Miniprotein binders against q6w4x9r395to579. Designs and how they scored, part 93

Target 1, 185 residues: q6w4x9r395to579
Amino acid sequence: GHCSLEGGSFVTTFDARPYRFHGTCTYILLQSPQLPEDGALMAVYDKSGVSHSETSLVAVVYLSRQDKIVISQDEVVTNNGEAKWLPYKTRNITVFRQTSTHLQMATSFGLELVVQLRPIFQAYVTVGPQFRGQTRGLCGNFNGDTTDDFTTSMGIAEGTASLFVDSWRAGNCPAALERETDPCS
Below, E stands for the ipSAE of ESMFold2; O stands for the ipSAE of OpenDDE; V2 stands for 0.75 times the mean of E and O plus 0.25 times the DockQ between their complexes.

## First folded at step 9 (miniprotein)

Design ga15
Fold by ESMFold2-Fast, scan of step 9:
Structure ga15 (fold): chain B 185 residues (1-185), chain A 90 residues (1-90)
Amino acid sequence: as target 1 above (185 residues)
Amino acid sequence: SVLEEIAETILEAVLDLVEAVKENDEEAIKRAIERLEEAAKRAEEAGFEKVAEAVERVIEAVEDGDDPWIFLAVRYLEWVMEIAMRRALE
């Protein structure tokens, strides 16, 4: 299954449900019992200074009991707070430069992350079939049905996504704000 | 049922824990952890090993003091409990 974080604040879930949001926090993208050592993938969003959107992806984090790998928009890769030269390899994870503008994190456990560094910082998450019906977070539940993608919030936040997004905050930060504007604005 | 009682205890303790962490209330954190430790022991004795493991992960995350870990562990516990309760209703 494929999940994308594009254009600053747009997300397409594993079940192909698109949405956008506002918010400046670290959010859980993907949490699953299929990830080893209590692993999870997280996304850091901050105020946009590059585009006219209010929120932009600024870093992606893979956190487990052994590793805290951070890939940031300034092209720095760290693990457990220490800067790493690429390619960087651990027992189960390899981070390397796939192209001049893209980094890839490949794993032995069915998770793949591709990060676009330029011209806009974006992320693409791929998971194997073993993750079907066993994911939670901004990327959805991967159960083949879009009608329940936002059940972790109130079961009814599908249209605006703000309550769903707020339910996946991984820090003490402001709640996402719902924008009351015309759909064409 | 025993599972419903355990789930209620865990839910209330987790809500108190999250609020205590947000407020940096060390005594409230300690009280919530003690309640979770008792709930984990009860879950293990009742045969709900995955629930007990998930509760222990929450306690460990709080002791480590890393907010992302605390939230990850809480969401995982919620999922494990949902699965256990769904199985009980089947």
Scores: ipSAE 0.092, ipTM 0.493, lowest interface PAE 5.2, mean pLDDT 76

Design ga16
Fold by ESMFold2-Fast, scan of step 9:
Order: structure tokens, then sequence, then C-alpha cells
Structure ga16 (fold): chain B 185 residues (1-185), chain A 90 residues (1-90)
């Protein structure tokens, strides 16, 4: 199944449900018992530098008992707080530059992440069939039903998307992100 | 049912735990953890092994003091409870 984070604030779930939201936090993108070592994929959103009313993806985080891999829009990759040169390998995860504009995180457990660095930071998540019906988070439940029933209030589509996103908040965003200020300042 | 009693205990303990973490109240955190440990034991005895495992993850995350892990563990526990409750109604 395929989930995408595109255009700054658009999400398409594993069941092909599109939605848009505005948020400035770290959110659980994918949580599943199929991920080893209590693994989860998270997405960090912050205010757009171009428009204060818009938010955009600034980093993707893979967190497990062994690893905290952060891939940020400034092309920095860290694991457990230490910067890593690419290609970077662990026992089950390899992060490498797929093209001049794309990084890939490949795993042995059925999860693949591709991040587009330019012209806009975007992420693409692919999961194997073993994840069907066993996912939670912004990417949806992967149950084959496109009527995602947001687990909180079922108001109008835009209002329910906002409440759905808020239910997947994973703490205080400023504390979870290295500041993305101008590196030459 | 036994599961309903366990679910109520977990919900109350998680609520108290989140409040205590926000206030950095170590005594309140300890009391919430003790209630969660009892709920995990009761869940295991009743055959709800995944519920017990999910509660243990919450306790471990709090002891480690890492906010993202606490939120992840709580959301996972909520999911496991939802699945267990739905299965029990079948």
Amino acid sequence: as target 1 above (185 residues)
Amino acid sequence: SVLEEIAKTIAEAVYDLVEAVKENDEEAIKRAIERLEEAAKRAEEAGFEKVAEAVERVIEAVEDGDDPWIFLAVRYLEWVMEIAMRRALE
C-alpha cells in the first residue's frame, strides 16, 4: 500500500483517501504491530516560510527502541541525535541517496520511505501486504475501505480531517525538531 | 464484563497519568503506574495478552521520560483496547 505527503499539507492514505490539514506539530504517520521494536513513522509539520496560513512537511522520523532516524528538508540525516553520512546502514535499515533530489530509507520489514528534497519536501510511504488492516495514523487504517471513519467527531469533511489529525499528535513540535533556521546565518 | 472493568481502570489511570506527566508530579505518576500494573496483571489473567503488553509499553515509556514514546504508547494502548472490546462484542 502507498501513502503520500505532498504539496506541503496534502495526505493520501493507504486506502487512497485524500485530505488536507493545517498543523504545526509532530504527528504519528504510521503505527503498526508489524514494525519491529515498537517502531513508528512520524511526520513533522511547521509553518510555511512563504505563507503564515499554510503548513508544510519539514521532517520524517522513524522511531523504534533501537533507532531514531530523522530525515529533514535540509538534507540532514541523523540517528539517535548523531549526523550520518550516506549511505547509512543498520542491521535492518539503509538510508541512501536514490537520485540527486530523493533520499530512500529501505527496510527489511516491509516499509519503504522515499523523500523528495527538491523542489518541495515530500514523502512517499510504501508498505507490504502484511500491513493490511494493521496500520494507524495519518496514513489511515489500510482496511480497503475508502470511507475513513475518523475516530473522533464526524462533522463535515474538512472539520473531521482537522480533528483526525489532532488525534495523532505526538507531543510538542519545537522539542522534537532541530530548528530549521538558515544554516549560513 | 472483566474487560469492561479493565478498560475503565486503564482509561482512568491513563487520564491521571497524562495529567501527572504534564505537571511533573512524581507521586501522581507512581500512583498511575501502580494502577496500570494492576490492570496489566488482570488483563493477562483474563487472557487479554495484547492489552497487558500495551499497558506495559506505556509504563516503560513513562519510566524512560520520553514524551514522543509516551504518546505513541498511549495511542497504541487505545487501539489495542478498541480491538479487544470489538472482539468481545462478537
Scores: ipSAE 0.043, ipTM 0.496, lowest interface PAE 5.6, mean pLDDT 76

Design ga17
Fold by ESMFold2-Fast, scan of step 9:
Structure ga17 (fold): chain B 185 residues (1-185), chain A 90 residues (1-90)
Amino acid sequence: as target 1 above (185 residues)
Amino acid sequence: SVLEEIAKTILEAVEDLLEAVEENDEEAIKRAIERLEEAAKRAEEAGFEKVAEAVERVIEAVEDGDDPWIFLAVRYLEWVMEIAMRRALE
């Protein structure tokens, strides 16, 4: 299954449900028992420089008990806080430059991440069939039914993206909002 | 049911824990951990070993002070609880 983070603030889930949000936080993108060493993918969003209502992907993080791999829009790759030259290889993970504008993180456990660095920072997540029905996070539950892709961390299906996104925060930051400014304030 | 009572205790303690972590309230964090420790013991005694294990991971993450791990452990616990509750309805 394929999940994409595109155009700064657009997400398409593994079940092909598109949505957009305006949160500025670190969010759990993919959590699954199929990931070794309690692994998870996270996405970092911050404000864009052009409009106060625009939110943009600024980094993707793969975190496990062994590794904290950060790929940022500034084209820096770190693992456990140390900058790494590419190609970077561990036993189960290889990070390399796929093209002049794209980095790839390939794994032995059925997860692949492709990050577009230029002209717009974007991410593409591919998971193998073993992940079907075994995923949680912004990329959805990968069960073949788009109507429950907005299942929150508490297992509640929501009709709106803002409540769904807020339930997947991985840091102490503002709740996800439809817009940055409340017109009633 | 026993599971429903344990689940309610865990979810309420987790909600209090995340709020306390966000506010850096050390005493509130301690109180939430104590409630989680008791709930984990009750879960283990009742045969819900995966639930007890998930709760212990939350406590461990909080003691280590790593915010990303605290949130990941909490979301995993919530998922384990959802699966256990769903199975109880089968």
Scores: ipSAE 0.231, ipTM 0.603, lowest interface PAE 4.0, mean pLDDT 76

Design ga18
Fold by ESMFold2-Fast, scan of step 9:
Structure ga18 (fold): chain B 185 residues (1-185), chain A 90 residues (1-90)
Amino acid sequence: as target 1 above (185 residues)
Amino acid sequence: SVLEEIAETIEEAVFDLVEAVKENDEEAIKRAIERLEEAAKRAEEAGFEKVAEAVERVIEAVEDGDDPWIFLAVRYLEWVMEIAMRRALE
């Protein structure tokens, strides 16, 4: 299954449901019992560096009991706070430059992350079939049914992206519960 | 059912805990942890060992004081509760 974070603030879930949000926080993209050592994939959103009125993806984080791998839009890769030269390899994870504009994080446990650095910071998440019906977070539940992709952390299916996204916050940031009064802007 | 009572206690305690952590309210955090400890004991006594384990992970994450881990542990607990509740209805 494939999940994408594109154009700064657009997300397409594993079940191919697209949505957009305007939050500035760290959010859980993917949490699953299939990830080793309590692993989770997270996305950091902040105000756009080009336009302060837009929110955009600024970093992707893989966090587990052993590793805190951060891949940021400024092309810095760190693990547990230390900058790493690529290719960077651990027992189960390898981070390397796939092309001049793309980094890849390959794992032994069925998770793959490709990050586009330029011209726009974007992320693409691929998970193996063992993750079907076993995922939670912004990328959805991967059950083959798009109608419940907005399942909050409390197991409630929401009709709006804002409540869904807010339920997957992973930090002490203010809730971004904004009514979209001008959807044509 | 016993599981429904435990789930209600956990849901209330988790809601209060998350709010308290955001506000850095030490007394509110302490009260929420006390309710979670009680819920974990009830879960273990009722045979819901995975629920008790997930609650204990939340308490440990709060004591460690790293916010991302607190939220990850809370989301894990919510998942474990959903599985337990769903299985009880099968």
Scores: ipSAE 0.015, ipTM 0.451, lowest interface PAE 6.5, mean pLDDT 75

Design ga19
Fold by ESMFold2-Fast, scan of step 9:
Structure ga19 (fold): chain B 185 residues (1-185), chain A 90 residues (1-90)
Amino acid sequence: as target 1 above (185 residues)
Amino acid sequence: SVLEEIAKTILEAVKDLYEAVDENDEEAIKRAIERLEEAAKRAEEAGFEKVAEAVERVIEAVEDGDDPWIFLAVRYLEWVMEIAMRRALE
């Protein structure tokens, strides 16, 4: 299954439901018992463009009990806060430059991430069939039914993206506070 | 039911914890942890071992002080509770 984060603010779920994202925090993209060591994939969004109302992907984070791999729009890859030269390999994860404008994170556990660095920072998530019906987060539940793709962290199926997106917020959101005080927001 | 009472306590404590972490309110975080510790004990006593374990993971994540881990543990707890509640109604 394929989930995409494109055009700064558009998301297409594993069940191919498209929606637009307007949040400016860190959000859980994918959480699954199929990910080793309580792993999860997260996306960091911040303000972009000529209007402070626009939002764009600025980093993708893979977090597990042993790794915190950050791939950012400034083309820096870190693990646990330390910058890494590519190709970077651990036991189960390899991060490498796929093309001059794309990085790939390949794993042994059925998750692949491709990040477009230029001209617009974008991400593409691929999961194997073992993830079917066993995913949660912004990329949806991968069950073949789009009517429940907006299932919140509380297990409630929402009709709109707004409550769905907010329910998957992770950590503090200082960018949201700045946005609230911006006269152009 | 006992599970519904435990679930309500956990959801309220989690909401308070989320707000407290977001505001960096140490006293509010401590109060939320105490409520979660009591809820975990109550869940274990009632036979909901996986719910108790998931609550304890939230407490451990808060003690470690890593905000992303706190929210991941909370989402896992909510998932575990959804499964437990669904099974209780079967």
Scores: ipSAE 0.013, ipTM 0.425, lowest interface PAE 7.3, mean pLDDT 73

Design ga2
Fold by ESMFold2-Fast, scan of step 9:
Structure ga2 (fold): chain B 185 residues (1-185), chain A 90 residues (1-90)
Amino acid sequence: as target 1 above (185 residues)
Amino acid sequence: SVLEEIAKTILEAVKDLVEAVKENDEEAIKRAIERLEEAAKRAEEAGFEKVAEAVERVIEAVEDGDDPWIFLMVRYLEWVMEIAMRRALE
């Protein structure tokens, strides 16, 4: 299954449900018992440099008991706070430059992340079939049904993206705001 | 049921813990941890080992003081609870 974080604050879930929000926080993107060492993917959003009324993806984090790998929009990769040169390898994870504009994090446990660095910072998450129905977070529950993709951390289906996104905050941050697509912006 | 009572205790204690962490209220954090420790013991005694383990991971995360890790462990506990509750209703 594929989940994307594109164009600032647009998200498309594993079940292909698109949504948008306004928020400045670290959010849990993907949480699953299929990830080793209590691992999870997180997405960091902050105010956009292009528009002060918009927020955009600024970093992607893989966090587990062993690792805190941060890939940021300034093209710096750190693990547990220390800068790493690419390719960077751990026992189960390899981060490398896939192209001049893209980094890839490959894993042995069925998770792959591709980060576009230029011209706009964006992320693409791919998970194997073992993750079906076993995921939670901004990328949705991967169960083939889009009507419950806004399932909160407490298992409640929400009608709005902002309430859904707020349930996945990983920090003391302000509440997310609902945003509609503006085709002229 | 026993699991429903344990789940209610866990959810209430977790809500209080999250608010206490946000406010940096040490006494409130301590009270929430004590309730979670009691709930973990009851879960273990009732045979809900994964629930007890998830609660202990939340407690450990708070002791380490890393907010993103604390929130991740809280969300994982909530998910473990949902899975346990769903299995009980099968």
Scores: ipSAE 0.226, ipTM 0.604, lowest interface PAE 3.8, mean pLDDT 78

Design ga20
Fold by ESMFold2-Fast, scan of step 9:
Structure ga20 (fold): chain B 185 residues (1-185), chain A 90 residues (1-90)
Amino acid sequence: as target 1 above (185 residues)
Amino acid sequence: SVLEEIAKTILEAVKDLVEAVKENDEEAIKRAIERLEEAAKRAEEAGFEKVAEAVERVIEAVEDGDDPWIYLAVRYLEWVMEIAMRRALE
């Protein structure tokens, strides 16, 4: 399954449900028992400098009991607070430059992350079939049904993106505002 | 059911804990942790080992003062509770 974080604040879930939001926080993007060492993928959003978006993706974080890998829009990769030269390899994770504008984080456990650095910071998450029905977070529940992709952290299906996004905050942050997904219907 | 009683206690205590952490209210944090410790013991005794484990992870993260892990542990506990409740309805 594929999940994308594009266009500043646009998200498409594993079940292909698109939504947008306005928020400045770290959000849980993907949490799953299929991730080793209590692993989770998180996305950091902050105020955007570009006129066409209010907030945008500024970093992607993979956190586990062993690793805290941060890939930021300033093209710095850190693990546990220390800057790393690419390619960077751990036991189960390799971060490398795929192209002049893209970084890739490849794992042994069925998770792949591709980060576009330029011209706009964006992220693409791919998970293997073992993740079906076993995911939670902004990327949705990966159950093949788009009608329940807005399942909050409490297991409640919400009708609005802002309530869904707020349930996945990983910090003490202000509530997200819902944004139009299409300026023209 | 026993699970419903445990779930209610856990969800109320977690809500109180998260609010106490946001307000940096040490006495409220302590009271919420005490309620969660008792709930974890009840869950373990009732055979809900995964629920007890998830509660202990929340307590551990709060005691360590590690903000990202506090939120991750709370979301994991919520998920474990959902799975346990769904199984109980089988």
Scores: ipSAE 0.337, ipTM 0.667, lowest interface PAE 2.8, mean pLDDT 79

Design ga21
Fold by ESMFold2-Fast, scan of step 9:
Structure ga21 (fold): chain B 185 residues (1-185), chain A 90 residues (1-90)
Amino acid sequence: as target 1 above (185 residues)
Amino acid sequence: SVLEEIAKTILEAVKDLVEAVKENDEEAIKRAIERLEEAAKRAEEAGFEKVAEAVERVIEGVEDGDDPWIYLLVRYLEWVMEIAMRRALE
């Protein structure tokens, strides 16, 4: 399945449900029992310079018990806080420059991440068939049914993207979605 | 069911834990951890070893003090509980 984070503020889930949000927080993109060492993908959003987008993707994080790999819009890759030159390889993960404008994180466990650096920072997540029905987060549940794609962290299907997104916050970000709902405060 | 009672206890304790971490309330954190430790023991005794393991990971994450990691582990625990509940209903 394929999930995309594009145009600064747009997301398309593994079941192809599109939605949009504006936020300034770290959000869980993908969490699954299929990821080793309690692994998860997260996305960092912040104030944007992209036209017609208040906030945009500024970094993607792969976090597990072994690794904290951060790929930022500044073309810097770190693992556990240490800057790495590309190509960078661990036992199960390789990060390399796929093209002059794209980085790729390839894994041995059925997850692939492609990051577009220019002209707009964007991310594309691909997962193998073993992940079907076994994913949670902003990328959806990958069960072939779009009616429950806004399933919150508590297992409740929400009618709005903002409630769904807020449930997948991975940090203390006061006013992130409050600024989205009340920009005049 | 036994699993339903355990799940309810875990869910309530986790909610209290997240709020306590957010407020940096060490006494409330300790209280929530004690409730989770008891729930993990009950889950293990009832044969729900993966649920018990997921709860223990949350407790370890709190001791490490990394907020993003704690949120991630909490969401994983909720997922593990949903899988266990759905399997029990089959």
Scores: ipSAE 0.000, ipTM 0.253, lowest interface PAE 12.0, mean pLDDT 74

Design ga22 (at its last look DockQ between E and O 0.72; V2 from the best seeds 0.00; counts 0 for: pae E 5.5 > 1.5)
Fold by OpenDDE base, look of step 10:
Structure ga22 (fold): chain B 185 residues (1-185), chain A 90 residues (1-90)
Amino acid sequence: as target 1 above (185 residues)
Amino acid sequence: SVLEEIAKTILEAVEDLVEAVKENDEEAIKRAIERLEEAAKRAEEAGFEKVAEAVERVIDYVEEGDDPWIYLAVRYLEWVMEIAMRRALE
């Protein structure tokens, strides 16, 4: 399964359903029992301009009971809050520079992450077949059905991306927007 | 059903807890935790051990004051409850 976060506000789920949203929060991209130590992959979005529609991905975070890895445009920060030189290795995770503009997080448990740093901060998530039907979050449920990808954290199918995305917030943030809004509204 | 009633109680208490955490209202946090603990006990007594465990996890992370984990635990709890309810309907 391949999930992508591109163009600042576009997401394509593991089931290949595309959607967009504008939000300024941390969201759960991937949660699964297949991730060890209660692991989860999260995406951090922030304002990139003055309008509500000017939002962009600014970081990707892998969080487990053992590890916290924050990949941003300028640095990789780990558990102790310090920037690390690459390659960075833990028991089952390796973060290294793939190219001059791309970082990769490789794991021993079937999760791969590629992050494009420039010119646009983008992320690409790959999970192994063992994750089929066992994922949840913005990347969807990886069950081969695009129609149920907008299933909320409560197991409710939503018709709009904004409500779906809001259900996967990992913080107290403003509601996500599906489309551009008039700043006067 | 028993599970539905428990689930309703848990969800309401979680909402109150999240709001209390947001506002840094210690007394409200305490009250919400107490409600959750009681709900967890009821869940356990009703045979929904995973639900009870998930509730306790939320409480633990709130007490630790780690925001990302609080929300992760809440999402996990919601998932566990969804699974439990789905199974109960089968």
Scores: ipSAE 0.372, ipTM 0.722, lowest interface PAE 1.2, mean pLDDT 91
Fold by ESMFold2-Fast, scan of step 9:
Order: structure tokens, then sequence, then C-alpha cells
Structure ga22 (fold): chain B 185 residues (1-185), chain A 90 residues (1-90)
């Protein structure tokens, strides 16, 4: 299954349901018992500009009892707080430059992450079939059943997306906004 | 059922815990942990070992004071509870 974080604030779940939000927090993107050592994938969102209330993806974090791999929009890769030169390899994870504008994190446990660095920071998550029905987070439950998706009749989960996203906060942060509000712009 | 009573206690205590962590209310955190410790013991005695383990994980991460791990443990516990409740209906 495939999940994407695109265009600064758009998410498409493993069950192919799109939604949008604006928020400034670390959010749980993917949590699953299929991930070793209590592993989870998280996404960090922050303000994109001074004149607008838009937010955008600024980093992706893979956290487990053994590793804290951070890939940030400034093209720095760290593990457990230490900057790493690419390609960077552990027993089960390899981070490498796939193209001049893309980094890839490949794992032995059925998770793959591709990060686009330029022109806009974006992330693409791929999981193997063993994750079907075994995922929680912004990427959805990967059960093949769209009735559990938080989407409106127009394909965008406005009010529901805000509450859904807030339920996946991984920190003490303000509530997410489903719509951009900028009365001063 | 015993599991349903335990689940209600756990979910209420977790909601109180998350709010207490958000407010940095040490006394409220301790009260929520005590309720979770009792619920974990009841779950273990009733044979719901995965539920007890998930609750203890939440307590451990709260005591360590690392926010991302606290939230991850809470969401994992909610999932374990959902699976246990679903299985009990079979």
Amino acid sequence: as target 1 above (185 residues)
Amino acid sequence: SVLEEIAKTILEAVEDLVEAVKENDEEAIKRAIERLEEAAKRAEEAGFEKVAEAVERVIDYVEEGDDPWIYLAVRYLEWVMEIAMRRALE
C-alpha cells in the first residue's frame, strides 16, 4: 500500500482517500505491530511563511527503541542525534540518495520511505502486504474498506480531518485547522 | 464483562493522563498512573496480558518524560484494547 504527503498539506491514505489539514506539530504517520522495536513513522509540520497560515511538512522521523532517524527539509539526515553521511546503513535500514532531489529509506521489514527534497518537501510511504489491516496514523488503517475513511462526499475531509489529525498528535501542540484562515492577507 | 469494565477504566484514565501531561499537572499525572497500575493488574489477573503490557508501556514512557513515546504508547494501547474487545465478541 502507498501513502503520500504532498503539496505541503495534502495526505493520501493507504486506502487512497485524500484529505488536507494545517497544523504545527509532530504527528504519528504510521504505527504498526509489524514494525520492529516499537517502531513508528512520524511527520513534522510547521509554518511555511510569515504572511500566511499555511503549514508544510518539514521532517520525517522513524523512531524505534534502537533508532531515531530524522530526514529534514534542509537535507540533513541524523540518527540518534548524530549527522550521517549517505549512504547510511544499519542492520535493517539503509538511507541513500536515490536521485539528486530524492532520498530513500529502505528497510528489511516491509517499510519504504521516499522523500522529495526539492522543489517542495514531500514524502511517500510504501508498506508490504503484511501491513494490511495492521496500521494506525495519518496514513489510515489499510484495511481495504473505505467506509472507515474520514472523507466528505467531495473527497475532502474538512471538519473530520481536523479531529482525525489531532488524534494523531505526538506532542503538546495546538489543534490543527482543516481550512486556511488568513483575514489579514 | 470484566474486560469491558477494565477497558472503560483504562480509556478514562488515559484521557485524564493525556490532559494532565498537556497541563504539566504532576499530581494529576500520579493519580492517572495509579488508576492505570490498578487496571493493568486487573487485566493481567483476568488473562489479558497484552492489555496489561500496553498499559505498563504507557506508564513507563510517562515516567521517562519523553512526549513522542508517551503518545505512541497511548495510541498503541487504544489499538490493543480495540483488538481485545473485538476478540472477546467472538
Scores: ipSAE 0.367, ipTM 0.701, lowest interface PAE 2.6, mean pLDDT 79
Fold by ESMFold2, look of step 10:
Order: C-alpha cells, then sequence, then structure tokens
Structure ga22 (fold): chain B 185 residues (1-185), chain A 90 residues (1-90)
C-alpha cells in the first residue's frame, strides 16, 4: 500500500483517496499493530505562507517505545536530540540518503518511508500487505474501500476531511480549516 | 457487559484528560488519571490486558509531561479498545 504527503498539504491514502487540509499540528499518519513497540508515524505541518490557511509538511517522525526518529529538511534527529550522520542504523531501521534530494527509512517490519527534501518537503509511505485492514490515521485504514478512509480516532467514518484530520491531531493545536479563505488568484 | 462499562469509563476519562491537558488544569489531570488507574485495574481483572497496558502508557506519558506522546498513546488506546470490543461481540 502507498500513502503520499505532497505539497500544498495534499494526502493520498493507502486506498488512493486524495484530500487536502490546512492545519498546523503534529498528526498521526499511521498506526498499526504491525509496527513494533507501539510504533507510529507522525507528520508535522506548519505555516508556509502569509495566510494561516497555507500549510506544508515540515517533518516526519517515527516514534515507538524504542525509537524516535525525526526527519526534517536539514537533519535527522534521534531520541536524545542529537543530529545524526547518515546512514543511521538500529536493529530494525536504517535511514540513508537515497539520492541527493531523497532520504529513505527502510525497516524490517514492512514500513518504508521515502522523503523528498528538495525542492519541496514531501513524504511517501509504503507498507507491506500485512498492514491491509490494520492501519489508522491520515493514511486511512487500508481496507480497499475509500468510503470509510475518513475514519476518526473514535472509529467514526466522517464525510469531510477536516473533521477526520482534526481527530488525528497529536498536540495542542487549532483545528484544520475546512476550506481556504478567499485567496488571491 | 463488563467490557462496555470499562470502555465507557476509559473514553470519558480520556476525554476529560485531553481537555485538562489543553487547559493545564493539574487538579483535573490528577482526577482523570485516578479514573484511568481504576479502569486499568478493572480491565486487567477482566482479562483485557492489552487495554490495561495501553491505559498505563497514557498515564506514564502524562506524568512525564511529554505532550506528543500523550496524544499518540490516547489514539492507540482508542484503537486497542475498538479491537477488544469487536472480539467480544464475535
Amino acid sequence: as target 1 above (185 residues)
Amino acid sequence: SVLEEIAKTILEAVEDLVEAVKENDEEAIKRAIERLEEAAKRAEEAGFEKVAEAVERVIDYVEEGDDPWIYLAVRYLEWVMEIAMRRALE
């Protein structure tokens, strides 16, 4: 399965459902019992322009009881806050520079993350078939049905992206905007 | 339905906890933790060990003050509860 986080705060779920949101928060991108030690992948969004409705991805975080890996445009930071040289390797996780513009986090548990650092920070999540029907978060539930990909943290399928995204906030932050305000063309 | 009662208690306490953390209300945080501790004990006694473990993890992160971990743990607990309830109905 493939989930993408692309410029302009666009997301495409594991079931290929596209949506957009305008939030400034850390969001739970993917949780699954297939991830060891209560692992989760999180996405950090921040203001990217003069309007509060202009937001973009600034970091991706893998977090478990054993590992904390923060990937941002200029650095990879682990549990103790130190920037790490690549390649960075644990027992189950290797982070390395795939190309001059892309980093890859490869794991032994079926999660792969490719991060485009330039020209715009974007992320691409791939999970193995063992994750089918066993995911939750901004990447959806991976059950082959796009009509319930907007399932909230309380297990309720919503019809709008904003309510769905807000339920996956992992921080004290304002709700995502439902639509852009009247922007200049 | 012991599981349904436990789940209701946990979800209500978690809702109160998240609000208390947002408001930085230490007394409300303490009360929510006490309710979660009792619910975790009941869950363990009823054989719902994964639920109890997830509740304890929320408590641990709140006591350490690691806000991102608190929200992550709450979302995971909600899922563990959902799985446990589905299995009980099968």
Scores: ipSAE 0.112, ipTM 0.499, lowest interface PAE 5.5, mean pLDDT 79
ESMFold2 (binder alone), look of step 10: mean pLDDT 81; pTM 0.775

Design ga23
Fold by ESMFold2-Fast, scan of step 9:
Order: structure tokens, then C-alpha cells, then sequence
Structure ga23 (fold): chain B 185 residues (1-185), chain A 90 residues (1-90)
């Protein structure tokens, strides 16, 4: 299954449902018992540099009990807070430059991440068939069921997508609506 | 069932824990943890080992004070509970 984070604020789930949202936080992109050592993939969003009314992907994080791998739009790769030169290898994960504009994180457990660095930061997540029905997060539940309320009803509806995305926040971030309506600096 | 009683306790305690964490309310966090510790013990005694493990992960994440682990552990516990409830209906 394939999930994409494109065009700054668009998400296409593993069940091929597109939606768009407005939010500035770290969000759980993919959580699954198929990931070793309590692993999870997360996406960091912030306000777009082109328009402050839009949000854009600024980093992707793979977190497990052993590793905290951060791949950011400034082309820095860190693990547990330390910058790493590519190719970077651990027991089960390799991060390398696939092309002049793309980095890839390959794993031994059926997860692959490709990030486009230029001209706009974007991410593409691929998971093996063992993940079917075993995922949760912004990328959806990968159950193949197009009648699922979440994937079917979400579409590209802004208000509903915003509320759903807020449910997957992985940090203490103010709700998007509160920040947008704040009259003070 | 015993699992239904444990599940209700866990869901209520987790809801209170998440709100307390968002508000940075130390006293409310401690009370939620105490309820989760009791629920984990009951789950383990009843033979629901995976449920007990998932609750313990939530407690450990909160005690370490590590973001985003608290949120990850809560989502994992919700998933473990869903699977346990489905299996109970087999």
C-alpha cells in the first residue's frame, strides 16, 4: 500500500482517499504493531512560507525505542539528535540519497519512505501486505474498505479533515482554529 | 464480562489522562495513572496480558515525560483494546 504527502497539505491514504488539512503540529502518520520496537512514523507540519493560511510538511520522523530518525526539509538527517552523513545504516534501517532531489529510508520490516527535497518537500510511504488492516494515523487504516466512514466521508472537506487530523496530534500544540482566530501577537 | 469492566475503566482513565496531559495538570495526571495501574493489575490477573502491557506502556511514557510517546502509547492501547474485544466475541 502507498500513502503520499504532497503539495504542502494534501494526503492520499493507503486506501487511496485524498484529503487536505490545515494544522501545525507533529502528527502520527503511521502506527502499527507490525513495526518493531514500538515504531511509528510521524509528520511535522508548519505554516507555509508562501502563504501563512496554508500548512506544509517540514519533516518526517521515524521513532522507535532504539531510534529517532528525523529527515527535514533542510536536508539534514539526524538519529537521536545527532546529525548523520549518508548513507546511514542501522541494523534494520538504511537512509541514503536515491537521487539528487530524493532521500530514501529502507527497512527490513516492510516499510519504505521516500522524501522529495526539491522543489517542494513531499513524502511517500510504502508498506507491505502484512500491514493490511494493521495501520492507524493520517495514512488511514489500510483495510481496503471504501465504505469505511473515515476514509469515505473525509474526502477533501476542510472542517472535518481538520478535526480528524487534530485527533492524531503527537504533541502539545494549540488547535489550529485557536491560532487562526487569535487577535493578539 | 470481566474484560468489558476493565475496558470501561481503562477508557475513562485514558480520557482523563489525555486531558490532564494537554492541560499540564500534575495532580490529575497522578490520579489517572493510579487508576491505570489498578486496571493493568486487574487485566493481568484476568489473563489479558497484552492489555496489561499496553497500559504499562502508557504509564511508563507519562512517567518519563517523553513527547510524543504518551500519545503513541495511548493510540496503541486503544488498538490493543479493540483487538481484545473482537477476540472475546470469537
Amino acid sequence: as target 1 above (185 residues)
Amino acid sequence: SVLEEIAKTILEAVKDLVEAVKENDEEAIKRAIERLEEAAKRAEEAGFEKVAEAVERVIEAVEKGEDPWIFLAVRYLEWVMEIAMRRALE
Scores: ipSAE 0.329, ipTM 0.640, lowest interface PAE 2.8, mean pLDDT 77
ESMFold2 (binder alone), alone request of step 9: mean pLDDT 81; pTM 0.776

